VH-VL binders against o60147. Designs and how they scored, part 391

Target 1, 175 residues: o60147
Amino acid sequence: MLEKNKYLYIFRHIQTNQVLLSQGNVLKKTALFQLPYPLQKPVAPNGMRPAKLRKDHWVPLLKVEFPNESMFQSVFMQLLNYRKYRSVQPLTSDLLKLPIPVRRRKIMRQEVPNTIADLADILNKEKFPENSVRLQLSDKSDSEYADWPPSVQIDSEEIKLSRGFREKTTVDEAR
Short names: E, the ipSAE of ESMFold2; O, the ipSAE of OpenDDE; V2, 0.75 times the mean of E and O plus 0.25 times the DockQ between their complexes.

## First folded at step 20 (VH-VL)

Design kp20 (framework fv_dargistotug; at its last look DockQ between E and O 0.59; V2 from the best seeds 0.70)
Fold by ESMFold2, look of step 20:
Structure kp20 (fold): chain C 175 residues (1-175), chain A 118 residues (1-118), chain B 106 residues (1-106)
Amino acid sequence: as target 1 above (175 residues)
Amino acid sequence: QVQLVQSGSELKKPGASVKVSCKASGYTFRSYSMNWVRQAPGQGLEWMGWINTYSGEPTYAQGFTGRFVFSLDTSVSTAYLQISSLKAEDTAVYYCARGPYLSYFDYWGQGTLVTVSS
Amino acid sequence: DIQLTQSPSFLSASVGDRVTITCRASQDISSYLAWYQQKPGKAPKLLIYDASRLESGVPSRFSGSGSGTEFTLTISSLQPEDFATYYCQQDWEYPTFGGGTKVEIK
């Protein structure tokens, strides 16, 4: 019997720094529904939901292996809720002073650190066994956005971009 | 043991309303999405939409945004489907089905037959 | 919406036969396809998810394959309890189901 999914995949947009949560290493179109649905005309790519999924615009940010599917599902649903909660928060007066394009970029720039902090917050509240949750990052310095519980083992090897978008050729880069 | 138990069959007149319940047990209710699937007599399966069991936010498939309402009572791990202004064409078996977020459906309720006739 | 076309829509077979059912998607859905078995008066039962992964408790005579737009469900040796209707379902986008394939005794 094959194990059901126990991996969290998080992607970052190469231009906007928006974040997508995924249950698989290949994004599917429904992931785009995590992005704000604009009430006005879309403004690409500064904060609007893209019309289609451009897989070459989304790169791995981090990957998490949980002990089992149930634990993964619990964390995944909590992370989705954290993102929704942030999307309905009133803007600060400092942000409201900014022109709309500048304000959107500043808000989107926070998605990476906010998502990493939210993940760590959830993991600190959960009672997972020591070293049972394996975290791998594309940029190891991103782990510094949060304090991690003893349950988390941070992989010393960073995610390589070619590995995250695996298209095998004559080059043996997967070994 | 994951189990979804739905309320019993209903016989209704056009214009009435019905509320179907789906009680979940054997798993963490808020960790898996709850979907509603319709099957008219002798027909195939039709996804009606889903409800985020963590937030309570429903999403309706095209054609199901008016008279169909999804809701939850998380204190008793129960999802509800309410259909108002019933029409004869609403006659069908209604299934609840759980799964990972917007994914496949690994557990199904037994189905609730709603019959709408004069 | 993504259309899933199953073929054949109806199949007559004998116990012991190898049965193949196909599901064609109107666009590339990667491996985001599931297969269900439904017997009369009963809820569908998940057989295969992610195109080829066997659900727990499903007999090994069932297998799934394919990616992109073409997918198959295979029953290697048909048993009496396998006479049912089979549905494919994609989750690349909001879920849609195929029209079903009814498998009956010959």
Scores: ipSAE 0.631, ipTM 0.835, lowest interface PAE 1.7, mean pLDDT 87
Fold by OpenDDE, look of step 20:
Formats: structure tokens, C-alpha cells, sequence
Structure kp20 (fold): chain C 175 residues (1-175), chain A 118 residues (1-118), chain B 106 residues (1-106)
């Protein structure tokens, strides 16, 4: 019996640092549905997403290999919902004092560390076997955004991507 | 083993409401999306939408908004499809189907026939 | 929406025949296509996912191929239990199904 997908890929946008979760090394158009939008009832299909997915605008943030599909699915769903929950939380008073463009930029810049922290939190709660989860980070320093449980083994191997995605690039934080 | 068991056939009059249940077992309910698929007699399959089994957030496909409501009772691993203001054209077999997030559907309920007739 | 066009709509074949069903997408969906088998009065059964991955428990005589906009389901040697209707389904975007292909006894 062949195992189904047990690989979580997380991508970041090269300009905005927005984060998308992927079930595999190829982003589907449906991944765009993860992007933050005003809270409203979605209708499929609708205009609540970009028209196209530009693969060249996304670079890998991290890859996680789980022992099996069940564990992957559990973590994926939780991670997805952690992000959703955060996106609907009220803005802090400090953020509200900022101009809208600045505010948006600041929020977007936090998506990467927040997502990594969410992942670690979820994995901590799951209590998977020691070294059963393999984590690869495009930028090794990103591992510092969270305390990882013993179940996580950080691998220094490069993340392999399918055709069409950019290699790791430095984000211009000044933009 | 994974199993989705749906409620029995329904015969309703136009304007009535129906609520179809789909009880899941054999896996972690909140780890997979639950989808609803409609099949009119002699017709093909239509994806109606899905419900996030973790958050309970429903998403409806075009043409299935308004009168269609997805809901959950996670305590019993059950998903529900409610159709209000039933019309004759709602006559169909309704399937619940498990799948990864917005992907394929690996397990299906046996289907629930809803017949709407005067 | 992404439209999936299956061909043929009807196919007559004999036991032992090699059967090929085509599914064409209105746009590039990479490899995000699944195939289902449905028998009368029964729920669809997943056969292939991600264009070419065989679902557990599905006989090896079933295979899927293709990428982009052209996909095929192949039954290498048709068995009596394979007479059914087959559907393709894309999951590149919100799921949509093809119109189906009914495989009948010749």
C-alpha cells in the first residue's frame, strides 16, 4: 500500500512575505484562498482571490515530512486554522495607529514567524514520536522563531522544488 | 476502516426542508475536509462545496448558496447538509465525501436520495 | 470554473480489451486530476489521484497519465467488474467533475 502525501510545504511571497501552505511541492491555485481577505462568506468561484498563481513569486520557506498521511493531515488542518484564527483577530491599538499601508506591511511581515511558531506549537501539542518529523528550512535562522519539540528533526538538506518555483531569495525588508 | 454513513432516503414536498447526516468513523474527523456532492438522476457529479471540519467554516460552490447549509457536530463526527425551500430540481442523490483540503475524495458516503415531488 | 471534457461519453468494449478514457481541462491544472469509478446505485470510488497515483486497493490494471490539460485513464485489460461510469475530477481549483464516460459491454 502506497502512502499518500505526507509532505507539508510552506511558501512565502518574495515581496510581501505572505505565506501559503501546500500539500506537496507544487502550489495549487486553491492555495491562494489562504490569503487574508475581509471576513465574508465565500462563494465558489468568486473574485475573492487573485486571478492567477504566479509560481515565480513564491519561494520555499520550509518543508516538513511526517511519518504518515494522518499526521500530516492533522497538522495541516490545524495550521490552516491557526492562521485563519489569527487573521480574524482584532487589531491591536498599536497597529491601528499606523497608516493602513504600513499596518498591512507590518502584519504581512509577521506571517513567516507566526506560521513557524504555529507549526511548532501544533507539533508540541501532537506529541509525535521523537525525531519522527523531518523539518527542512530554506533559511536555517527561521528555526529560531520557535521552540521545537523532540519529535522534530531539523535537516540541513536543501528543499527540492518542482519546476517553476524560485530558489531561495533574500527578502528586501526595506520595501 | 474509514467509513461514511449517511441518513436514509427522503421524500419531501416543494418548499419543505431536509437535513441529511453523514457520520464519519475510522479516522480523525477534523483532519480531513468534508465535501458534499450532488448527482441528479442520470446526471453527473456536482461538487456543492465543503466544510472545514476543524473550524466548521463552510464554503459553497456557485449555485449552492442560500438554501444549502453545511454544518457539523464534531462530538459525534457528523456532518450535515440542510436544504431549505426544496425544489423539484433538488431531486438527487447527495453524497458526503472525505478528502484532503480541497483535493480529491478518497471516501464516500453511500449517498442519500432526496426526492422532491408534489 | 475549470471545465473537464471527457471522451468518449460512451464506450463499448469487451472483456480483455484495453480501454482508454480521455479528460481534457479548459486550462492547465498541472497534475491535479483524479479518476473515479461509479457503478449504478453506488457511490463513486476513487481510482487515481494526482493524475497517476493509484489509490490503495485499486487493481493495477488501472492507470492514469497526463499533465496540463490532457489526461487519460487506462484499463489495460477490461474485467467484468469494470463496466461502470468513470469520472475525472480536477482539484487545481475548486473541484469540478467531467461529464463521465460510461463503459458498456460490447
Amino acid sequence: as target 1 above (175 residues)
Amino acid sequence: QVQLVQSGSELKKPGASVKVSCKASGYTFRSYSMNWVRQAPGQGLEWMGWINTYSGEPTYAQGFTGRFVFSLDTSVSTAYLQISSLKAEDTAVYYCARGPYLSYFDYWGQGTLVTVSS
Amino acid sequence: DIQLTQSPSFLSASVGDRVTITCRASQDISSYLAWYQQKPGKAPKLLIYDASRLESGVPSRFSGSGSGTEFTLTISSLQPEDFATYYCQQDWEYPTFGGGTKVEIK
Scores: ipSAE 0.848, ipTM 0.938, lowest interface PAE 0.5, mean pLDDT 91
ESMFold2 (binder alone), look of step 20: mean pLDDT 94; pTM 0.957

Design kp21 (framework fv_dargistotug; at its last fold request DockQ between E and O 0.69; V2 from the best seeds 0.75)
Fold by ESMFold2, look of step 20:
Structure kp21 (fold): chain C 175 residues (1-175), chain A 118 residues (1-118), chain B 106 residues (1-106)
Amino acid sequence: as target 1 above (175 residues)
Amino acid sequence: QVQLVQSGSELKKPGASVKVSCKASGYTFRSYGMNWVRQAPGQGLEWMGWINTYSGDPTYAQGFTGRFVFSLDTSVSTAYLQISSLKAEDTAVYYCARGPYLSYFDYWGQGTLVTVSS
Amino acid sequence: DIQLTQSPSFLSASVGDRVTITCRASQDISSYLAWYQQKPGKAPKLLIYDASRLESGVPSRFSGSGSGTEFTLTISSLQPEDFATYYCQQDWEFPTFGGGTKVEIK
């Protein structure tokens, strides 16, 4: 029988650089509810959250293979909470001084580095066995946003697909 | 082994309230969402909503935004459904069901029959 | 909400028959569909998730197929314990269930 999902898929938006977390290699419409609203100035649903999911606007950022589904689910729920926590923080004075369009762009552009840093923070705290978590990136330089624990093995090969994720590499399916 | 054990059946009069419990065991409670599903006698299944067990944030399906409240006590791995101002049409079996974030439901409680009659 | 239409709403079958149940979605849901079996007085039991993946402990006579808007559950050789009501459920959006298909003994 097939085992339940143990892969984290992270997508980024091609223009805004917003991030979506996924339990599958195809985004669901419910993923859009991960995108927050600013605390101090309410943003209409069409401000920072698209009205519909355009699959051609979301490209692979990274993929993570965990040892099993339970470990994946633990990290996934924690990562969602990190992102929500950031979204409800008060805006800084420097951000409030910016015109709204510029402010939105700056906030959204931080999602990639913030998500990668948060993932690494969770993995550093979870004490997984050495080399038990396999990470593959679309751009290997993005690994520089964080310090990775010994449990993480960064795949030497980048994700090359313009849409979706590869179903396997020899590293990803070594089990 | 994953188990969801619900509180016993309830017989109530219209206007009363009820609180159904769902105690989870055999897994990391905060790693899987908790869903509530209603089944009226002789009828199909109806998703009522879910609660994010990590954050405590509930989401209610359309039609369940008023008298229905989801809550948690993570210290005892328990989810709760409270129904206020009970109506005769609330007579149903109420299930808790766990699953991945907004996904399928792989484990279900045994169900709690709530009967509302005058 | 996404509407799921199951057909047939009921069927009569004999032990050993091949049984096919259809679930149609009101919009494209990719492969985000699950199937459940429910016996009287019991909670539903997950059979199939992600359209075609068999849940652990479910007999291999159960299989699922389809994508997009049309999905099927097949029981290759019906057993006495398979007389039950079957529900489909989508998780492309907030979950919704089909109306159910009752499988009765002939």
Scores: ipSAE 0.714, ipTM 0.865, lowest interface PAE 1.3, mean pLDDT 88
Fold by OpenDDE, fold request of step 21:
Structure kp21 (fold): chain C 175 residues (1-175), chain A 118 residues (1-118), chain B 106 residues (1-106)
Amino acid sequence: as target 1 above (175 residues)
Amino acid sequence: QVQLVQSGSELKKPGASVKVSCKASGYTFRSYGMNWVRQAPGQGLEWMGWINTYSGDPTYAQGFTGRFVFSLDTSVSTAYLQISSLKAEDTAVYYCARGPYLSYFDYWGQGTLVTVSS
Amino acid sequence: DIQLTQSPSFLSASVGDRVTITCRASQDISSYLAWYQQKPGKAPKLLIYDASRLESGVPSRFSGSGSGTEFTLTISSLQPEDFATYYCQQDWEFPTFGGGTKVEIK
């Protein structure tokens, strides 16, 4: 018996710091649809949605292992919605007062922290069993962007994924 | 157990509208996307699009924009497909199908036959 | 859109036969392919996902293989209940289905 997917992978764009959620350790083209349309407000930091998925533009941010598929799917859908909700919210007055380049930089810098914070918030609300969720970060210091519930165990080892795709390892994980 | 139950067969005239329901049970409704698949008589399967069951945001496949509307009533774990300005070519069985975000479809409704005839 | 071409469209076989159905993608879809079985008047049933993963409850005589652009569904020993139409489906991009393969009794 093969288990259904219980792994969340998150990637960030190396230039724009945009974040994509993945149900597998290989980014699919459909992941790009998580980003706003080029003409849709708010516009992505680079002002466009990539037409194609460039694997070399996306690096791993984190991996989360859930107790089961159901829990994974729940968190995945919530995380999508957190992101969507934030993306459609009007810019704050403080941001609007800034020159466009400065504004974009500030927003871009917050995408990764916001995503991590969203994940932590969702996990806090889910009240999963203690140490039942395994979190692996590409940069362990990124864990400092949020307070994690007792359900989350942060791995000491950093995630080992290549850009946009899974790195070949001795032990492969199921999608 | 996971179950998707769709509304019954429909017979409509051209120009009319139809609304097909798909009631989900046995799982957390908002944890999986709901897809719609069309199958014309004697033909293959066509993905029409999907709706995010958490946000209610629909995405339509090419060829299924305009007259096709996906909607939800999360209070009763039900997804809806509405087709307006029906045409004879809309005659088909329509399936709702659960699946992870834009992935495969692990559970299907029994299908709803919509017949458009003068 | 990604086109999936199934072959053959029709296949006649006998109980006990080894049956192989092919699905070719117009572009590389990695392993993001699923197989479905559909019987007349019934909804499709998921058999295989991610090219080779067997859905729970599906008999072990069903297996999937392949990656990239070439995929196969194999029924090691055809059973009476296996006479049906089979579809492949990719989820690398927006989902699309193959044209189907009808497995009929010889």
Scores: ipSAE 0.862, ipTM 0.941, lowest interface PAE 0.5, mean pLDDT 91
ESMFold2 (binder alone), look of step 20: mean pLDDT 94; pTM 0.957
OpenDDE, look of step 20: ipSAE 0.844; ipTM 0.937
ESMFold2, fold request of step 21: ipSAE 0.678, 0.576, 0.672; ipTM 0.854, 0.805, 0.851
ESMFold2 (binder alone), fold request of step 21: mean pLDDT 94, 94, 94; pTM 0.956, 0.956, 0.956
OpenDDE, fold request of step 21: ipSAE 0.856, 0.856; ipTM 0.942, 0.938

Design kp22 (framework fv_dargistotug; at its last look DockQ between E and O 0.47; V2 from the best seeds 0.71)
Fold by OpenDDE, look of step 20:
Formats: structure tokens, sequence, C-alpha cells
Structure kp22 (fold): chain C 175 residues (1-175), chain A 118 residues (1-118), chain B 106 residues (1-106)
């Protein structure tokens, strides 16, 4: 019998470097709800979220394989909530001094490293068995954004993409 | 083993309120989405929304706003559905259902029949 | 919202029959479709997730196939306990269910 999903995919937007979490190699439309909204949380569907998911605007950032579905779900939910927590935190005085467009760009540029750091932090806390978590990075240099626990084995193999997603670009302003 | 146990059937009058409970066991409560699904008599299934057991943040589907409130007591791994200002059309079986984040539902409560009649 | 259309709404079959139920999505949902079985007075039971993955404990006579907008649930040899109502459900967007297919004894 087949095991349930134990794969975490993280995608980044090719222009904004925003990050989306995925439970599979194909982004769901609901992934768009992970993006910050200027207004209070609306009901679903409400027409206030992005109308379409442009798959061609997203490239894989990393892929994580967990030992089992339970571990995957635990990490996924934690990671999701870490992002939400950050998004509602008060802006620092330094950020508030910046023009809004500049501020937004700066915040967006931090999404990739912050997400990677969050993942590492969560994995450090989970204390999974040594080399039980397989991490593949589209760009190996992204691993430098965090200190990884012994449970994480960094794989040099390329991430296999599903149809509709762009390959990684040479432009990475957020890194 | 994963189990979702819901509170018993309810008979209410229009305008009243009802609170259905769903106690989860056998898994890490915060790791899965808790969903609510409604099924009117002889009708199909309707997703009402979900609540994030980690954050407690509820999300309501269209048509289930205002009078419907999702809540949690994480200390006892229990989710709650409260319906206020009950209407006859609220008569249905209400299910809590576990699943991965906004995905399918692999475990269901036994359902709670809420009957609204004058 | 993504609409799921099941066909047929009612199906009469005999024990041993091969049964096929179709679920059509109003838009491409990739493989994010699940199938449920519901018996009278009982909660739905997950049969298939991600279009073709068999849930643990579900008999192998159940299978799912399809991607995009067309999906099928197949019961290779209908058993007495399989007479029930079946629902498809998509999770590409916020969850929605099909209208259901009631499988009755012929």
Amino acid sequence: as target 1 above (175 residues)
Amino acid sequence: QVQLVQSGSELKKPGASVKVSCKASGYTFRSYSMNWVRQAPGQGLEWMGWINPYSGEPTYAQGFTGRFVFSLDTSVSTAYLQISSLKAEDTAVYYCARGPYLSYFDYWGQGTLVTVSS
Amino acid sequence: DIQLTQSPSFLSASVGDRVTITCRASQDISSYLAWYQQKPGKAPKLLIYDASRLESGVPSRFSGSGSGTEFTLTISSLQPEDFATYYCQQDYDFPTFGGGTKVEIK
C-alpha cells in the first residue's frame, strides 16, 4: 500500500521572490492564500484573493522528503504558521522609515531566507532521526541561510519539476 | 488509532444556538486541518470551512459566515462548531473531518444531527 | 468555485459487476481529487486521494484514475457491501464535493 504524501515543495516567485508552500509538486490554487493580504481575512471564496495561479511565475526553491506523512504534516503546519506569525508582527522602526514600495521589496526579499531558516528551526526542534530528512535545493547556496540539524541530509540531485512550472532563473535578487 | 468523536444530536428551535463538539485523538492535533462538513437530509456534502489547530484561525466557506463560528480547545484536542440564530434550513448532519492542510479528509466524526423545528 | 459533476447520479448494478463513476471538474485540478463512500446514517469514508492513491484499508477492487478535468472511480467487482453513495471531492481550490452517485442493487 502506498504511503501518504511526505514531500514538501517550496516555490518562489520569479519576480517578487515570494514563497509558497506546497504539499505536492503542483501548486494548488489555495497556495495563494499564503500570500499576505492588506485586509482582514476574507471568507472563501470571496474574490479578494488572486484570481489565477500563474504556474509559470513560480520556480522550485527546495524539496523536502520526510520519513513519513505524520512528520511531514507536522513540519508543514508549523512552517505555514511561522510565516503567518511573521506577517503579523509589527514592522521595525527601520522599515517604517522606508517608503512603502521599498519596504515591501525589502520584506519580500527576506521571504526566501526566512522560510529556509524557519524550516531549519522547525527541524531542529523536531529532533528527527539522523539523515532521515532529505533536502534538495534548487540553489545549493540557499542552504547557507540556516544551520541544519543532523536529521537533514542535503541531496545534490536536481528537483524534478511538474509541467507548467518554470525552471530556475539566473536572476536571484533576493539572495 | 485516529478518532473523531462528536457530541450528540440536537433539537433546537429557530433562533436558538447550538454548539457541536468534536474530540480528536490518536494523532497530533495541531498537525492536521480540522474541517466542518454539512449534509442536509437527503442531500450532498458541503464543506463549511476549516480551523487551523495550530493557530486557531478559522476560515469559512461562502455561505457559512456570520452565524457559524469555529473554535478550539487545544488542551483537550477538541474543535467546536457553534451556530447561532438557527434556521430550519440549518437542519443537517454536521461532520468534523481531519485532513492535511486544505486537502482531502481521511478521518471523520460520526456526525451530529442538528434539527431545527418550531 | 470549482464545480464537480458526477455521472451517473444513480447506478444499478449486480454483485460482481464492474462499476465506473465519473467526476468532471469545471477546471483543471491536476490530480487533487478524492473519492468517498458513504452508507446511510454513516460518515463518509475516504477511498481514494490524489486521484489514484488508495487509502489504507480500502479494498484493492477500488481504484481511481484521471487528471485535469476528468476522473473515474472504478470498482472492479462490486461486492454486497459496496452499495452506497459515492462522492468526489477536489482540493485544488477550497474543497468542493460532487453531487454524489448512488450505487443500488439491480
Scores: ipSAE 0.848, ipTM 0.936, lowest interface PAE 0.5, mean pLDDT 91
Fold by ESMFold2, look of step 20:
Structure kp22 (fold): chain C 175 residues (1-175), chain A 118 residues (1-118), chain B 106 residues (1-106)
Amino acid sequence: as target 1 above (175 residues)
Amino acid sequence: QVQLVQSGSELKKPGASVKVSCKASGYTFRSYSMNWVRQAPGQGLEWMGWINPYSGEPTYAQGFTGRFVFSLDTSVSTAYLQISSLKAEDTAVYYCARGPYLSYFDYWGQGTLVTVSS
Amino acid sequence: DIQLTQSPSFLSASVGDRVTITCRASQDISSYLAWYQQKPGKAPKLLIYDASRLESGVPSRFSGSGSGTEFTLTISSLQPEDFATYYCQQDYDFPTFGGGTKVEIK
């Protein structure tokens, strides 16, 4: 088709479970800047953000096909904003009591469920046509982190992980 | 129908300031990044940076972190570039350009010529 | 910091000629490369994005190819209105432009 990108690709880190949002099935280096950077001078810059993009450490979490590029862009920018908003909120007293490495790990562990919930929240608030948004997961049980609106059709086939970051699915047409 | 309309040419003396506007229409302003690109006379294109119209957070390319300030007014779908302490080397055409998040630029303003001359 | 090197810097060609412009990246940028056409006194116009995808409304005589570090823009049959300067731009990292290729019609 003659449409610009209408696909959202979400990756997770194989060790930390951090999440990256992508406009393509190959991560850009700039994707790393979605990860939090500590604002305090004594904290290492790569505390929650790796220094380099290791493409072999990021695997597909989910893929979303929107009806068109405009709808994709709206959702993508909102997801980025949800992540930014969460990253600057004050830490709870319980988190502040933890040693920094433990605190970071606990926060990172929540990125998958938080991102899936954010996506569903946006889609529930948007007025998309029924069955117009196709969702495919690498682990279908991850859909249970959220309640999905009638606009979302969850594919019965999971994304098959391959060596590297390439997707082996036929849901893409004429990208 | 996407359109980016920039403010008119400016003639300034060294040390002055200038503020270039870029009014967007025909699309959802907060859904696309807004970029600034410089082109000195007879020279190539230089990406100066971008501003996220959702968060208002600017990002500046290396070499543009000091005297250059990006801002926006979402109520009128307008982005601004302010250059302070103008130097002769700031003489250039300044373009606003929109695109997907940190991607290519599919729509450009007509450009604003800023001339800095004593 | 990804540098893009375009070649040639200038070329002259006749109407109907096949024109090829190359863009080399200092590191692997996958397919994250765009091509622009700029005519004197005008803003750049997007021709190609993602290395090979033709922007809507761009004539089919324009095509792009390549991945990794080497990319080409091809004009299959040069027209008088194709006199312009062409720029490549990568968006794998923070955007940078190539130095440009000026195409003159004989």
Scores: ipSAE 0.727, ipTM 0.865, lowest interface PAE 1.0, mean pLDDT 87
ESMFold2 (binder alone), look of step 20: mean pLDDT 94; pTM 0.955

Design kp23 (framework fv_dargistotug; at its last look DockQ between E and O 0.52; V2 from the best seeds 0.72)
Fold by OpenDDE, look of step 20:
Structure kp23 (fold): chain C 175 residues (1-175), chain A 118 residues (1-118), chain B 106 residues (1-106)
Amino acid sequence: as target 1 above (175 residues)
Amino acid sequence: QVQLVQSGSELKKPGASVKVSCKASGYTFRSYGMNWVRQAPGQGLEWMGWINPYSGEPTYAQGFTGRFVFSLDTSVSTAYLQISSLKAEDTAVYYCARGPYLSYFDYWGQGTLVTVSS
Amino acid sequence: DIQLTQSPSFLSASVGDRVTITCRASQDISSYLAWYQQKPGKAPKLLIYDASRLQSGVPSRFSGSGSGTEFTLTISSLQPEDFATYYCQQDYEFPTFGGGTKVEIK
């Protein structure tokens, strides 16, 4: 008998720094539905389709190992919903003053740090046992985007990549 | 200990509405997606869509838009499927099923037979 | 939509037999495939998830294998309680089910 999935993978787009959550080390096409859409309530699967998934355009941002499936699912669902909540928030006056392309870029650049901060916030609220959550980051500096609770143990080991995904890129200036 | 208990069988006339309930227990309701699956008599399984118990956001599969509405009462860990303007072709067993986000379905309700007949 | 084709649609076997059911996907779905067992008048029961992971409480005689577009469910030694209909389901895209395979007593 095998344990159920307790691994959270977060991927970032190499160009846009958009973020996708994954329940495994291989991105599913459904992950693309995490991206913002003009319509809040899309019809699946043919009513509104996301862009084609290009695995080579995504690199791992971080990997989280949880003690069990229940904890994983709880954090995953919360993280997913944190992102959605932000996406529907009114734009600030400062952002509205920017041209649309600039505005979009600015918002996208914040996805990585916001997602990391969200994860930390969720984990802080969950108050899991000390060192019970193992966090691996493709870029160790990304850990600085949040204050991590004692439940999180940052692992220096590299994230193992699945086939089809690019290795991390040096293009991180947008973060 | 995870359990999904659905409401009883329904007999409706065409044009009527039906609301099926699915009460969840034995786990954190908001941590798993709630899916709805339809099975017409003697037929296979059809995924109708799912509702996010955390946000309450429903997603409907193609062919299950308009007359089908997913809803929640989180206070009692219950999901609902409402079908309006019932048609004869809506005659089927409807299942609620728990699962990770848009993944497999690890626990199922016992099913609710909805029969639409004039 | 991803189409799942199960084969065979019907299978006659005896107790003790090794049974293999195949599920073919219209496109690469990696390992995002699940298997279910359904008995008449009952809800489906999850057997295998992620192609090869055995659901808790499921007998070890059930196993799943495959990746990409070809998947198999194997019952190493068919038991009387295993006569049922089996479905594969993919979750690479929005969930879809195979047509089912009915395992009948020979």
Scores: ipSAE 0.839, ipTM 0.931, lowest interface PAE 0.5, mean pLDDT 90
Fold by ESMFold2, look of step 20:
Structure kp23 (fold): chain C 175 residues (1-175), chain A 118 residues (1-118), chain B 106 residues (1-106)
Amino acid sequence: as target 1 above (175 residues)
Amino acid sequence: QVQLVQSGSELKKPGASVKVSCKASGYTFRSYGMNWVRQAPGQGLEWMGWINPYSGEPTYAQGFTGRFVFSLDTSVSTAYLQISSLKAEDTAVYYCARGPYLSYFDYWGQGTLVTVSS
Amino acid sequence: DIQLTQSPSFLSASVGDRVTITCRASQDISSYLAWYQQKPGKAPKLLIYDASRLQSGVPSRFSGSGSGTEFTLTISSLQPEDFATYYCQQDYEFPTFGGGTKVEIK
C-alpha cells in the first residue's frame, strides 16, 4: 500500500472561538456533532452547538500533517475523546456564579488553548518518530499553550488564508 | 489485514430478539467508527447508525431510534447490534462496516441474514 | 436527509464498453461522495471515496468525478467481473445511499 500524507484540519469559530476538528479542508455538516448540544434548547453545561453550519464563520486555527492514516486516525479520535470528557465535567463554582451568557463565552474561549494542549499531550504520549509530524498555525504564538515533543516540527510560516485551508500556494489555486 | 467477521444467520419469530456480533481485527479498534447498514431482500443499502469506539456512544439514524441497540466490547474488539420486538419487516441482511469518523465505509463484514417469520 | 438519485437504475452493457453512472445529490455535498460495488450475496466493496480517490486494490479502470450535486462513476473498459450493482453514498451529512445501478451483461 502507498502511504500518503494525512492532514488534520482544525477550525475555530470567528465569534465564539469554539473548535471543530476536520478530516478535510472543507467542514462537513456533521462536524457540528462534535459540540454537545444545539445553540438553542437544551443548553449543555459546558458548551453550545450552533443550529446551522455557517462555513464563513469558521476559520483556520491549525493544520497537522501526519505521515500515514493510522497516526492521523489515532490522534483524531483521541482529540474527540478529550473534548467529550471535558464537556461532561461539572462546572466549577467560579463558572456557576457567572451570568449564563458570560459563562458560555468563557467556556467556549477555552476551546482553543485546550485543544492545542490536548494535541500536544497526545503527541507527547504517542512517541512518534522525530520530525514526523508537521504543525502549521494561523497564529504561531498559539504554540505557547503547550510543550511539543521532538516528533513535531512547527512550520515557520503561518496559515495565511482567512476562510479556508490551502495545501498549495495562492499561485497554484487554478489547478 | 483489516477483517470484520459477523455471527451467523438467524431465523426468528415476530416478537423475539436477536443480537448480531461483529468481531474486528487487523487495526486499532478505537481509531475507527463502527457502522451498521441494513439491506432488505432485493433492496438497497440503508445506514442505521454508528457507535463511537472510544466513548461507546451510539448514534441512530431516523427510524432506528427504538428497537435497535448498538454496543461494544472493546476488550475483544467486537461490536453488537441488538434488535428487540422483531417484526417481519426486519428481515434483512445486517452489515457492520468500519470507517473514519462519520465518513465512507472502507471495510465491511460479510453480513448476517436475519429472517423473521411466523 | 440528503437524497441521492442514481441514474440509470439499470443498464445492459458488453465487455469492453465504457460505462458511466450518475449520482445526483439534493443539496451541495462538496466532494463527500463514495462509490461501492456489490455482487449478489456479498458485502459492498468501496471503490471511490471523496468523489475521485481510488481505494487501494481497486483496478484503475474505475474512476470518479464531480463535486457539488453531480457525480459520475466511470468504468473505462467493462470486464466480466464488473457486472454488479453500484451504489453512491454521501458523508457530508449523516450517511445516505443512492438507490443503486444494476449493470448486466448484454
Scores: ipSAE 0.728, ipTM 0.867, lowest interface PAE 1.1, mean pLDDT 87
ESMFold2 (binder alone), look of step 20: mean pLDDT 94; pTM 0.960

